# Designs tried in a protein design chat: VH-VL binders against Holliday junction branch migration complex subunit RuvA (ruvA). Part 10

Target 1, 202 residues: Holliday junction branch migration complex subunit RuvA (ruvA), of Salinibacter ruber (q2s5c8)
Amino acid sequence: MIDYVSGTLVDKTTDSALVDVNGLGYRVHVPTSTYKRLPDTDEEVTLHTYHYLREDDESLYGFATKAERTVFETMTGVSRVGPKLALSALSAMTPTELRDHVMEGDKSRLTQISGVGTKTADRLIVELRDRLADLDVLEDTSPLSGGSDARAEARADALEALTELGLSKADAERSIRQVLRDNAGIQSADELVRRALKADQE

## First folded at step 4 (VH-VL)

Design b32 (framework fv_alirocumab)
Fold by ESMFold2-Fast, scan of step 4:
Structure b32 (fold): chain C 202 residues (1-202), chain A 121 residues (1-121), chain B 113 residues (1-113)
Amino acid sequence: as target 1 above (202 residues)
Amino acid sequence: EVQLVESGGGLVQPGGSLRLSCAASGFTFSDYAMNWVRQAPGKGLDWVSTISGSGGSTNYADSVKGRFIISRDSSKHTLYLQMNSLRAEDTAVYYCAKDYDSGYEDYFDYWGRGTLVTVSS
Amino acid sequence: DIVMTQSPDSLAVSLGERATINCKSSQSVLYSSNNENYLGWYQQKPGQPPNLLIYWASTRESGVPDRFSGSGSGTDFTLTISSLQAEDVAVYYCQQYYSTPLTFGQGTKLEIK
């Protein structure tokens, strides 16, 4: 099983990337979100990979982030959800957006995913809600994402408080990120928690 | 309302060529794999070929590999089957069939009415 | 290639009685990673294209009467019509979608006695 490929990008199309790893060419299928983040050919690239295995058919899928791979793996582990649907979901929405719409039961947003009708949207909500609740969105962030020490501490305290109040780690992180995008000056964990809970009701 | 309408069938001589079309409507065409399935007179269903939604992946039954070419035009919402080096055994009604979901799984919720291809002198 | 074999080739059943059609695959169509059977059933009435009845071995397609049910796992599958109606006269096909080439059974012709 190949967990990642790191090498020179030799070729790319909208749905695939060819990576040269010391003379071995790995062709991986990618969602549009990963394609948009691919460098130009002859540049270095690292993709997190997932092997999708069927009888006499082996497909390798690649992602720019571990969160994207987790969503893909989780979705393809659900009955009636194949790799094409999972790639379409990741091409339409970020991992956090997909998780949020599934958690909220937002069928109309899920039907914006190409190939997803009302029946498939209902199935995704039922099957993926529990599976995506603990998606670790922090795997997508830089260690240097924070500003001041006070702000970083307030974020950590707010995340802990929101999870203790019954929100998943993923929901808490989404709410905190939304609040800070709109109110960058917040330094109090208590204020951040209050505003995050209000944002979660929107 | 999903509609699949095949055209292009007819009488053709052995060794000849024919191009089938399937006009699709009522769904996001480029998100679904499409298939050709044929049925010889009085016989069962026989899968011919599949093409992915993007057109990047194709598969063929061994009996048609090297002779038939499946393709699609997303802007026209149309599936094609170019049939070359036709044989008497290719005589059948050719159905256009849509994958159920945009996933990899190839079971078919909608079929066209079919178009008859007769290969004889 | 996965070979699909149906039995019987033809079946005559009285109105209101149970009809049972069997489908056997030459190798397992159960995928261990998702624990699903990659098997569907189609109904084809004279002069019409096939219609999907059952997918994932036992899931009934929307609009299909509840008298139709699918069962089985691995290599042995059954389509059951609990109380045969006149409109059920058709040829029934099983299909595997576990691997390419996609394959269908030879068909079972269902007639009323």
Scores: ipSAE 0.000, ipTM 0.471, lowest interface PAE 13.2, mean pLDDT 82

Design b33 (from b00 with heavy chain D101Y S102D G104S Y105G E106Y D107E Y108S; framework fv_alirocumab)
Fold by ESMFold2-Fast, scan of step 4:
Structure b33 (fold): chain C 202 residues (1-202), chain A 122 residues (1-122), chain B 113 residues (1-113)
Amino acid sequence: as target 1 above (202 residues)
Amino acid sequence: EVQLVESGGGLVQPGGSLRLSCAASGFTFSDYAMNWVRQAPGKGLDWVSTISGSGGSTNYADSVKGRFIISRDSSKHTLYLQMNSLRAEDTAVYYCAKDYYDSSGYESFDYWGRGTLVTVSS
Amino acid sequence: DIVMTQSPDSLAVSLGERATINCKSSQSVLYSSNNENYLGWYQQKPGQPPNLLIYWASTRESGVPDRFSGSGSGTDFTLTISSLQAEDVAVYYCQQYYSTPLTFGQGTKLEIK
């Protein structure tokens, strides 16, 4: 059981961090929100960890804040909600935003999370309402070291929309890249989705 | 069309310094992570460094850590590599390369410049 | 560090025949959360910069001829050219982008027999 790791950041990718704690290397999976807060390699870092243990899956997950970890832990406790969906939720919105949308029953906002359709949104509202009601985001919130990129968010949203419409991730990425290569100025997810669908229908 | 044009390479003595530049055009520069990749004469490809779209995150190959500094100027659409304490082993063509997808980095590289040659020799 | 090893170091194939290049990673480059392999293939012709052929192990880059295909998962990957053309003479590199440092294979030189 590991509640946190504090040490030197040796390595990082968009989905993982390797932390050296006195000669022991801990590889942790992180959401994009945590990745954006990671320092440069060779700097000190502290991550709040969650040890995900199932019969066929054992992984260590790391978060910049305890609120993010609580959201991840709470979501993965919901039937049919796995680590992938929980990481997508944390990449799409803050713990406070997620709590508020769940409390309000805002299905429209929840379906913007990659992998969340209307049925999953309904399940999240029912299952998470009581568990997130007392979430104290201010105790655990850290300032973001990097800003959100509007175009990166538009691409992530478009990728999710295209996969929800039945494209494989690979086909969706291909279509998005073809559109962006031809029309580098596109800023909105809606326009990107429209053009990508047209390209894929060839 | 996407273009990446490297400059600043040349002959330098061991222990010397050079600053490489990569002028980017044809895409929204700050939306993409950028990379430097080098290739020694007759050898394979070696990743050198990456920088996120905002410039807030950088990473380096172990062989250049503490000697090289990657940076970018969003207003000039230019990527830089400050190379200090140069060694004979740093002799290579240095390519500027764009991440294929977004500002976070650590993906494949969809566009490359033609490269600039750095020769470290007396 | 993830070490990428290609085989063979060089390969001679007749025009119109199939060329197969292998790449092995010292550890898995499969990300379980999205079930994608963080592996790409590049082509480098003499005097030119590398050109991206394939990313995510099997997704062909826009503009790349359909005779190029990538396959494999985890630690073992293959680049296949179904019908070799004269313009395909190049050095081919695999690359993992699962973990830093980003690493490339040593390269496979493809020549016409």
Scores: ipSAE 0.000, ipTM 0.468, lowest interface PAE 14.5, mean pLDDT 81

Design b37 (from b00 with heavy chain D99G E106D D107S; framework fv_alirocumab)
Fold by ESMFold2-Fast, scan of step 4:
Structure b37 (fold): chain C 202 residues (1-202), chain A 122 residues (1-122), chain B 113 residues (1-113)
Amino acid sequence: as target 1 above (202 residues)
Amino acid sequence: EVQLVESGGGLVQPGGSLRLSCAASGFTFSDYAMNWVRQAPGKGLDWVSTISGSGGSTNYADSVKGRFIISRDSSKHTLYLQMNSLRAEDTAVYYCAKGYDSSGYDSYFDYWGRGTLVTVSS
Amino acid sequence: DIVMTQSPDSLAVSLGERATINCKSSQSVLYSSNNENYLGWYQQKPGQPPNLLIYWASTRESGVPDRFSGSGSGTDFTLTISSLQAEDVAVYYCQQYYSTPLTFGQGTKLEIK
């Protein structure tokens, strides 16, 4: 039932972090996305945790954002989806990217995730579509990072720029949605504008 | 399992037109972006065009934009390249290549056809 | 446009020795959201289409021998063949797929010394 750990980062590897909480060392398994947001050792860190307890496995998982934790929890609730696959998903794409690919039914993109074949991709689309549609990844922020806010700001900036370049608000919004359907991971307003204009002129 | 078979290459005069086809099998065609990549004799690889899995997005190299049209027919599992206003510099082997996902913007190419030679000469 | 530059243009290496091919992009192909490098490596033998070796800078394609490895991040990338075999004689290309237009390096011709 540990909901978060906040303490001194003692050690980190590409797949785990060791956090000292007043003399108790918590080894938490982390996706690559969380690892990249970790501070240097001997600095303070806060991780949102999920205590995975099954008959054959008891482990603590840690995430930079609540959105990542929600994705992990939701995925591990799917039949035959274990924590390794859920960590692979979060290491391959952000919660927003995963949500968008599931919503689009993009099996090809989902099969890029280590351990996800065509049957598992189909199951993820069916099982996660409704759950992830309600996930507010854009409002979820972390003390370690606010990556979801960056996308919302990039989208707003791109909308403003496209409108100033002569597109109607409706046309600009449609172009941005079209670009994001094909490239859900874009965070740069400049990249969004460039791809939206290129797509619109084709 | 995955097969891409190009056809339609040949000798054409400058200013002429030619249509290339690529018959795809062994995968769910509409889930993947499809691409044309060309290679002039003795030269390197040159990306020509991409079409997204849905067909909703197309992208072209500047050198062919306005002259070439990429399209796909999901019912026939076939990719096309309509080449108009051909120039001597378009002489190349044209490869059909499969993207790794449905995106029309960020493909690497996991499967390639054998290529079809297009020669533009008088 | 992202310009891809390979070095060297040609390379001769003895059988069993290490071959190293470099690739530089004119701007970063690292996407911060997923922390992936949008870079691939292809092998092309005479008369054959290119064959995918590496994607996401360091992931080996299924069926590719483990003597092939990719490394690097951002703008500087390396393809390494740890113990050259006769069948490795080919032209090698790097490719960025971070943005359109998709671009390839000029190619590196690998020959047996």
Scores: ipSAE 0.000, ipTM 0.432, lowest interface PAE 20.3, mean pLDDT 81

Design b38 (from b00 with heavy chain S102T S103T D107L; framework fv_alirocumab)
Fold by ESMFold2-Fast, scan of step 4:
Structure b38 (fold): chain C 202 residues (1-202), chain A 122 residues (1-122), chain B 113 residues (1-113)
Amino acid sequence: as target 1 above (202 residues)
Amino acid sequence: EVQLVESGGGLVQPGGSLRLSCAASGFTFSDYAMNWVRQAPGKGLDWVSTISGSGGSTNYADSVKGRFIISRDSSKHTLYLQMNSLRAEDTAVYYCAKDYDTTGYELYFDYWGRGTLVTVSS
Amino acid sequence: DIVMTQSPDSLAVSLGERATINCKSSQSVLYSSNNENYLGWYQQKPGQPPNLLIYWASTRESGVPDRFSGSGSGTDFTLTISSLQAEDVAVYYCQQYYSTPLTFGQGTKLEIK
């Protein structure tokens, strides 16, 4: 029911994140792979979420990418595979690695996931093979806000805005590069646009 | 051999505090969620609280929320329950219970300690 | 909260006879995505902690005698003891682990006639 949460990261631990969305605090359980991609506290964050239970229970799970969420959802659809095992799998390997090991029938690698014995590995191979074959890891990945990811998005947004304001793509790129040479710390698309326009006027 | 040994129970006054401990052995402690379940004399089982293997997630029954704090120390292989603002209705045997395995946050319990009695009385 | 209701509250059965204990949940504990029932059964003998008998509604815990079986789905569940033995005198509890708060039935006391 909740497809994502976007807000201020209030607190984080290795297995959970607390996100403030307009005064409502959402505690989401995250794999270690998502934890490593979380920004610093008090910064903006967007997590793709999955609501495990159907009733009013607030068992939310959060992921840096849609591919991670898809893996979690498909794994928890397997008989006797719960959210903790699915989180362990995502903490042990990437969605692409998990897909490849499942497709190849690599039981040895799958049994290295905490809680996965040979019977569970066999069950995962059989039940996930078809579902993970079509997983588009690259197209479904999305960077979290903050750090170099935020700058990359701000640059892309600024380029689009500048071309809509009548600059050629080449002129827009030139102006953005000039601004960033002088002000490497800028992370806002609006600030990049303003400074790039000023630079182009010279 | 998996063993869970509770301690810290006793007689306390209403409004008082008490800290329970559960010493765990025979399994990789940090891999399993741990739980407190209580039972008033002659009554049924009543779930109190759970804590994840990493300690990052906790849950509480509404009747104890804001008064009880579950915690764990992985280096000591020990589970704790800090009980504050105790009431007569908190009188019960408190059991430490281990989640079945590492595969789920499924919360059915394969091992229980023998329990420690908490009596809240004037 | 999911309320678990057992019936009967107390049951007396002769040695060697079949004992059946029922458990009903106020909401379905069947998770449609994996088609599993989040229900377990425990046995508590006098003066002892509870002991896990059944999980996932019908899976018998290792070491539990074959005479114990679980059945049912959704909201209606049954624990069956096919041939009652003296050591089966206990209180039996169903538990849902579909959602927090975790909830138990009120218990069924099983006695020998």
Scores: ipSAE 0.000, ipTM 0.468, lowest interface PAE 14.9, mean pLDDT 81

Design b39 (from b00 with heavy chain S102Y Y108W Y111P; framework fv_alirocumab)
Fold by ESMFold2-Fast, scan of step 4:
Structure b39 (fold): chain C 202 residues (1-202), chain A 122 residues (1-122), chain B 113 residues (1-113)
Amino acid sequence: as target 1 above (202 residues)
Amino acid sequence: EVQLVESGGGLVQPGGSLRLSCAASGFTFSDYAMNWVRQAPGKGLDWVSTISGSGGSTNYADSVKGRFIISRDSSKHTLYLQMNSLRAEDTAVYYCAKDYDYSGYEDWFDPWGRGTLVTVSS
Amino acid sequence: DIVMTQSPDSLAVSLGERATINCKSSQSVLYSSNNENYLGWYQQKPGQPPNLLIYWASTRESGVPDRFSGSGSGTDFTLTISSLQAEDVAVYYCQQYYSTPLTFGQGTKLEIK
């Protein structure tokens, strides 16, 4: 079982990455969301992986975050949902967005995913609601390179501060992620809180 | 390769109960939704119930809702149908049927088991 | 509930001739967003379980002979057997999987003249 691969990115295409781990090359299939976060070739990268073994597919899939991997694994556990559909979901929306749409029963948003009709959307709502309720959606949203212990601590502190100020955990998470998409370099919990409060009020 | 083997059918009095089993082999059981479809003697196909691969979602035909319970045991690769408060109109051959594919949205069935006859009569 | 109605109830066709079976749904089974018809066809021979022939209205299942074809869209569908063989004697069912409850047509019995 391979839980992650950490090494040098030697090749990438829009749907795959080749990672060299001390002379062993791992080819992983990735959603567009992960591809966009991959560094340039010859840089270090860490991908969270899932080994998919079914009748028509024996492949390794890689993701920028554990939340994306959890979504992929959970979706492919739903009857009539395979890796192609799960990758389409992750390419169309973030784990947070998918969680929110599932929790709210928003079928119109879920049907925007390529290959998802009304009945598949209904099944996703039923099957994924409990599994996605506790997703850790505050994982690093910056490129897949560089240290982020300081960022992780700042995000945790900002989340606590925003919830103390009256935001729900979901609202606080959404605001923090919106800020980090625009300003990935923020290291200060105080700055995250200030920008998140502005984002929430807009 | 893929096999579905039903068992548990028989003669039962009105108001009685039966538990049907469907032993599955040759595929990753938990990846596929499973179905029960029945056919009364000389009549057409009538969908009874569906259960998702995870077991987290179930659906029933109105005629059996509240009386029948579909369930599955992934460790035994077995699908069940607990039939309670049986009526004469429940007399039929009961087929176990696998969803065609786990990829995409597919609610058609292949393969089907050979069926097990349930007769509700006094 | 979507009601599936087949016609005719029974059909007798000579060996080598064309057989056509019709299926009508009480409402459209075409999903506009993906442009797919949620309609399948099954063959059931005496004493046997049903066998899948067609899905997505016109996609033939692997191993099903070329003489079987499905056509139609929305509410009107047709199963065609272009050159009837002796082994094709069976009851044929259409099925919609657009919405729950899943429903089948009443069946069309196909016999050799």
Scores: ipSAE 0.000, ipTM 0.435, lowest interface PAE 13.7, mean pLDDT 81

Design b40 (framework fv_alirocumab)
Fold by ESMFold2-Fast, scan of step 4:
Structure b40 (fold): chain C 202 residues (1-202), chain A 123 residues (1-123), chain B 113 residues (1-113)
Amino acid sequence: as target 1 above (202 residues)
Amino acid sequence: EVQLVESGGGLVQPGGSLRLSCAASGFTFSDYAMNWVRQAPGKGLDWVSTISGSGGSTNYADSVKGRFIISRDSSKHTLYLQMNSLRAEDTAVYYCAKDLYDSSGYEDYFDYWGRGTLVTVSS
Amino acid sequence: DIVMTQSPDSLAVSLGERATINCKSSQSVLYSSNNENYLGWYQQKPGQPPNLLIYWASTRESGVPDRFSGSGSGTDFTLTISSLQAEDVAVYYCQQYYSTPLTFGQGTKLEIK
């Protein structure tokens, strides 16, 4: 329902922000990754939001990027993974890092997340592996932007080409995101494929 | 090819105002946080301000808060710095700098810089 | 604010020899939750803007020669140039991006001996 909040930052704590939107104060819970990016009070701020609804609880969560929101939404959709653990995960690592560690089964890095022990790390790997395999963690972060259609099409075309060449969808997407992380200006599917194949060679 | 081209610098009297512009090309402008970093003659680098890719989040160095305003226009692929109530200590080359990428929200290290534009504040 | 202090302010090194530049932060820039150091290094040649060399304390930027390396953790960091070349004459800056305000060291001027 509320996709973003844009207004004046009235107050902030290490785990929440209060945003004044034309006289309405929205208190949003944020990971420390978002807290560190918040402006000073009385400055303008835009946060991507997720409305978490449960029978006994209604909370609004805010993020600096759409990729963080997507990861939060995906994680909280998993059995026994609640908002607190999802916020801890985003506070401990970037969306791309989290996806990579889950896909690679890196229990050591996942146990760095506050509240995640060995058993929880095993469960995250099993349950998130498939859910994160189809997600683009480098999603466009601008709520007002209508652009990046060329980039989205190039990514989709490159993904199809790489999977036809024998890469798994997860491996292809990881390679594409690695290439875009290093060269975000690339909008050609051919260039994405070429660089992803090069990155996959040892 | 990524290019950042600053303009708007010049000589201004104390208490005056200037608006700097940074024209960006060669990358998806709205995906990246943008920064202003200044360097006084013969001195080191001094961070001034940052603005998120969406333009919704801004931060400022204490020395410029309340005087400088960072903004961006995604349709024009241009970053701005409105400088008000200028002081002699604001004299510096002002660089436009691009985050390596902004999708994660935490990488405030700068892969591309413009050539800089000189602002001189003196009577 | 996190204050970044470099040492030495300047140094002269012979061609082909090792150059070492130090950077200290007034508080830790290691984020314990992800075990990453929020520290980068830049090179600035006369009349040019800075160029990114290293980020995450030890990750070399694409296109940067392998003679450049970064090391350290927490509050004490080092930039090393293993075999100095003439084109390496520059001022080098460390930068923390752990928290705002973003802060740079005062710079270290590297000259040929």
Scores: ipSAE 0.000, ipTM 0.448, lowest interface PAE 16.3, mean pLDDT 81

Design b41 (framework fv_alirocumab)
Fold by ESMFold2-Fast, scan of step 4:
Structure b41 (fold): chain C 202 residues (1-202), chain A 123 residues (1-123), chain B 113 residues (1-113)
Amino acid sequence: as target 1 above (202 residues)
Amino acid sequence: EVQLVESGGGLVQPGGSLRLSCAASGFTFSDYAMNWVRQAPGKGLDWVSTISGSGGSTNYADSVKGRFIISRDSSKHTLYLQMNSLRAEDTAVYYCAKDYEDSSGYEYYFDYWGRGTLVTVSS
Amino acid sequence: DIVMTQSPDSLAVSLGERATINCKSSQSVLYSSNNENYLGWYQQKPGQPPNLLIYWASTRESGVPDRFSGSGSGTDFTLTISSLQAEDVAVYYCQQYYSTPLTFGQGTKLEIK
């Protein structure tokens, strides 16, 4: 499978991007959130990809972040949820928002997604709750959404360290976000890990 | 410095319409969910509507659902509330309120509020 | 919907004395996975918009004096002002953000005795 494409953006439309990777052109379908973050043509771009293959339906999808790709893959694994609905979800809310609404059982928010009625919202809550609990919403490694490189790297290092110490990704991510809410100026992974571990013991 | 400035309030007859605006500055507008909260004269706070940073998700209090429409224009850094089929019970000061957490952790508690704009629905 | 009920509706406290305001939710606003209470407190002075005082039940907003503190968990919460000052005369509101619709308490009016 193709996990990512990195190359020159040759062409883009509202719902797709054409990326030239050493002479091979990959056309990928993208949600609106990714389209808005694409560079101008002839610039370099990296997209995290998912190869959708179901019952003679084959397409390549691209995302600015790994979290978006995980949401798309997880949603399309749900019975009667197709790629169009999954793209609508990613256009309506962030991976963090979707995960939290699913985990809270917030059916009202989920039905705001185009194509999601009450029965589909119920299915999403039941089938996605466990699968999205460990979603790494801190995994924004795309150059399209880079942010502060030093801060992003420290957060990634802290997340890895916390998970190696036995925390789930979800617990580690929430601990890191809690520490940063209280101490926005933290720059080092070491300090972030120390404070996150102390918070978990309290 | 974060600033939220509401406008568009006024006197309107029952069944009429008004559009409120909230001009935002001092923060990355598209990264934050925005809300409308109202307060009837001498009464408490009443949440009206929310819209996500991307504008892709909206939610409404049951009392306004089907009558009010929340929207935003990221290029103008402005939040809107289109109010249709107004009733006397909609009389209130309408506040624009910014979500505390950015798009990675929306939680819907509000660090900044505008000064409010008064909407009076009366004949 | 989660209904928020405050008590008392109003109270009068002497300057320098402790003021306590209670807030009760009709269901738990504690999220077990992160062990956080989705509860905030706001202060509203006459003619002004609300100001955030406390979030996550006990975290004080930047710039809020140390005399303000929040406590409680699940369904029962308290806002405490350890030593009332004249500038603290206001209406105080609790708010849950555990689920939509977002809901506020009816408010507690704090006056000087």
Scores: ipSAE 0.000, ipTM 0.435, lowest interface PAE 16.1, mean pLDDT 81

Design b43 (framework fv_alirocumab)
Fold by ESMFold2-Fast, scan of step 4:
Structure b43 (fold): chain C 202 residues (1-202), chain A 125 residues (1-125), chain B 113 residues (1-113)
Amino acid sequence: as target 1 above (202 residues)
Amino acid sequence: EVQLVESGGGLVQPGGSLRLSCAASGFTFSDYAMNWVRQAPGKGLDWVSTISGSGGSTNYADSVKGRFIISRDSSKHTLYLQMNSLRAEDTAVYYCAKDSYYYGSGSYYNPFDYWGRGTLVTVSS
Amino acid sequence: DIVMTQSPDSLAVSLGERATINCKSSQSVLYSSNNENYLGWYQQKPGQPPNLLIYWASTRESGVPDRFSGSGSGTDFTLTISSLQAEDVAVYYCQQYYSTPLTFGQGTKLEIK
């Protein structure tokens, strides 16, 4: 039920954070990726949260980005995928990386996630492909990534344009990937769209 | 122009440690996955490790798992390979290699379009 | 693991003649969803790093001469040099990038006859 917590970071471990919100302490479970971005104790912090409610499990999970929360929510919606596996995935790769592996059907990369075998990888590919294609890549960018932000924006803009022109998100993603593989120097969304449309006609 | 320059190779005794570096220039470093590939004297190419553009995903050859650690520093445009518990069979020229694929962080496997000149690691006596 | 096997181990061809190098993968490297073969070819001259020649089984890398071509699909692949030049003396490697571990063939040494 709690969409975010914003307050003073009182304590942190590699798998949890304790946030003091006006005298109320919230213990949230976090992936390693979020832990690495936490400030020092006694500093202010804001975490995007997901309240996991099941018959035998009620826990609060926290994330540095909305994209991480979206991945956690969609993964835990998959049959036989629990919060521990979803946290392992986010600790192993970024939301954008996970999306790309799912979109490509890259089972070997997905099986590197602790707790993911071949059958689970297949299930993730089938269940998550369309949902992760909607992922906002800008929500996953690190403040320290600097110059990659412009290219991520161009990619996102090209994806949106191609899907508006009638391609599925999976087809748009593959067309852009194919264009960039052949023409790595392309940096503008307009040029990506033009070349992807030519590639799609072949 | 793309340039990759390896350094840190040398002679080391079995059980020792060594850290290799690869200074990258001429492309947006954080957008591409990076790799280490080694070649023992007179032998073929042997893939060692890969790291995604963001640094969030890594993979290793079974022969080096638990001993080698691949990492990168986007601010310094540098790729690293920390080599621990070195064995005689780790003797090789170590090449830094760039994924040919630009798409975001280079989140899936690709052929390698640029390679450094290599740095020799000799594990002996 | 996908094992890459090249044949022959070494080959001697006269200048101007056709050279053919084969590569077999222990399992298919064709990804059905995008219909692409995750296979590349590299050239390595003595004392130099490898140079990418071909990717996606048949796409020539920018700057690579037209005499180099790749063909095949699934598990059987061929690198062809239509008219051998002196500068083509090298060891050639195929590579699959379909799955980890990324694997190379053992190499084919190409010499002038």
Scores: ipSAE 0.000, ipTM 0.452, lowest interface PAE 15.4, mean pLDDT 80

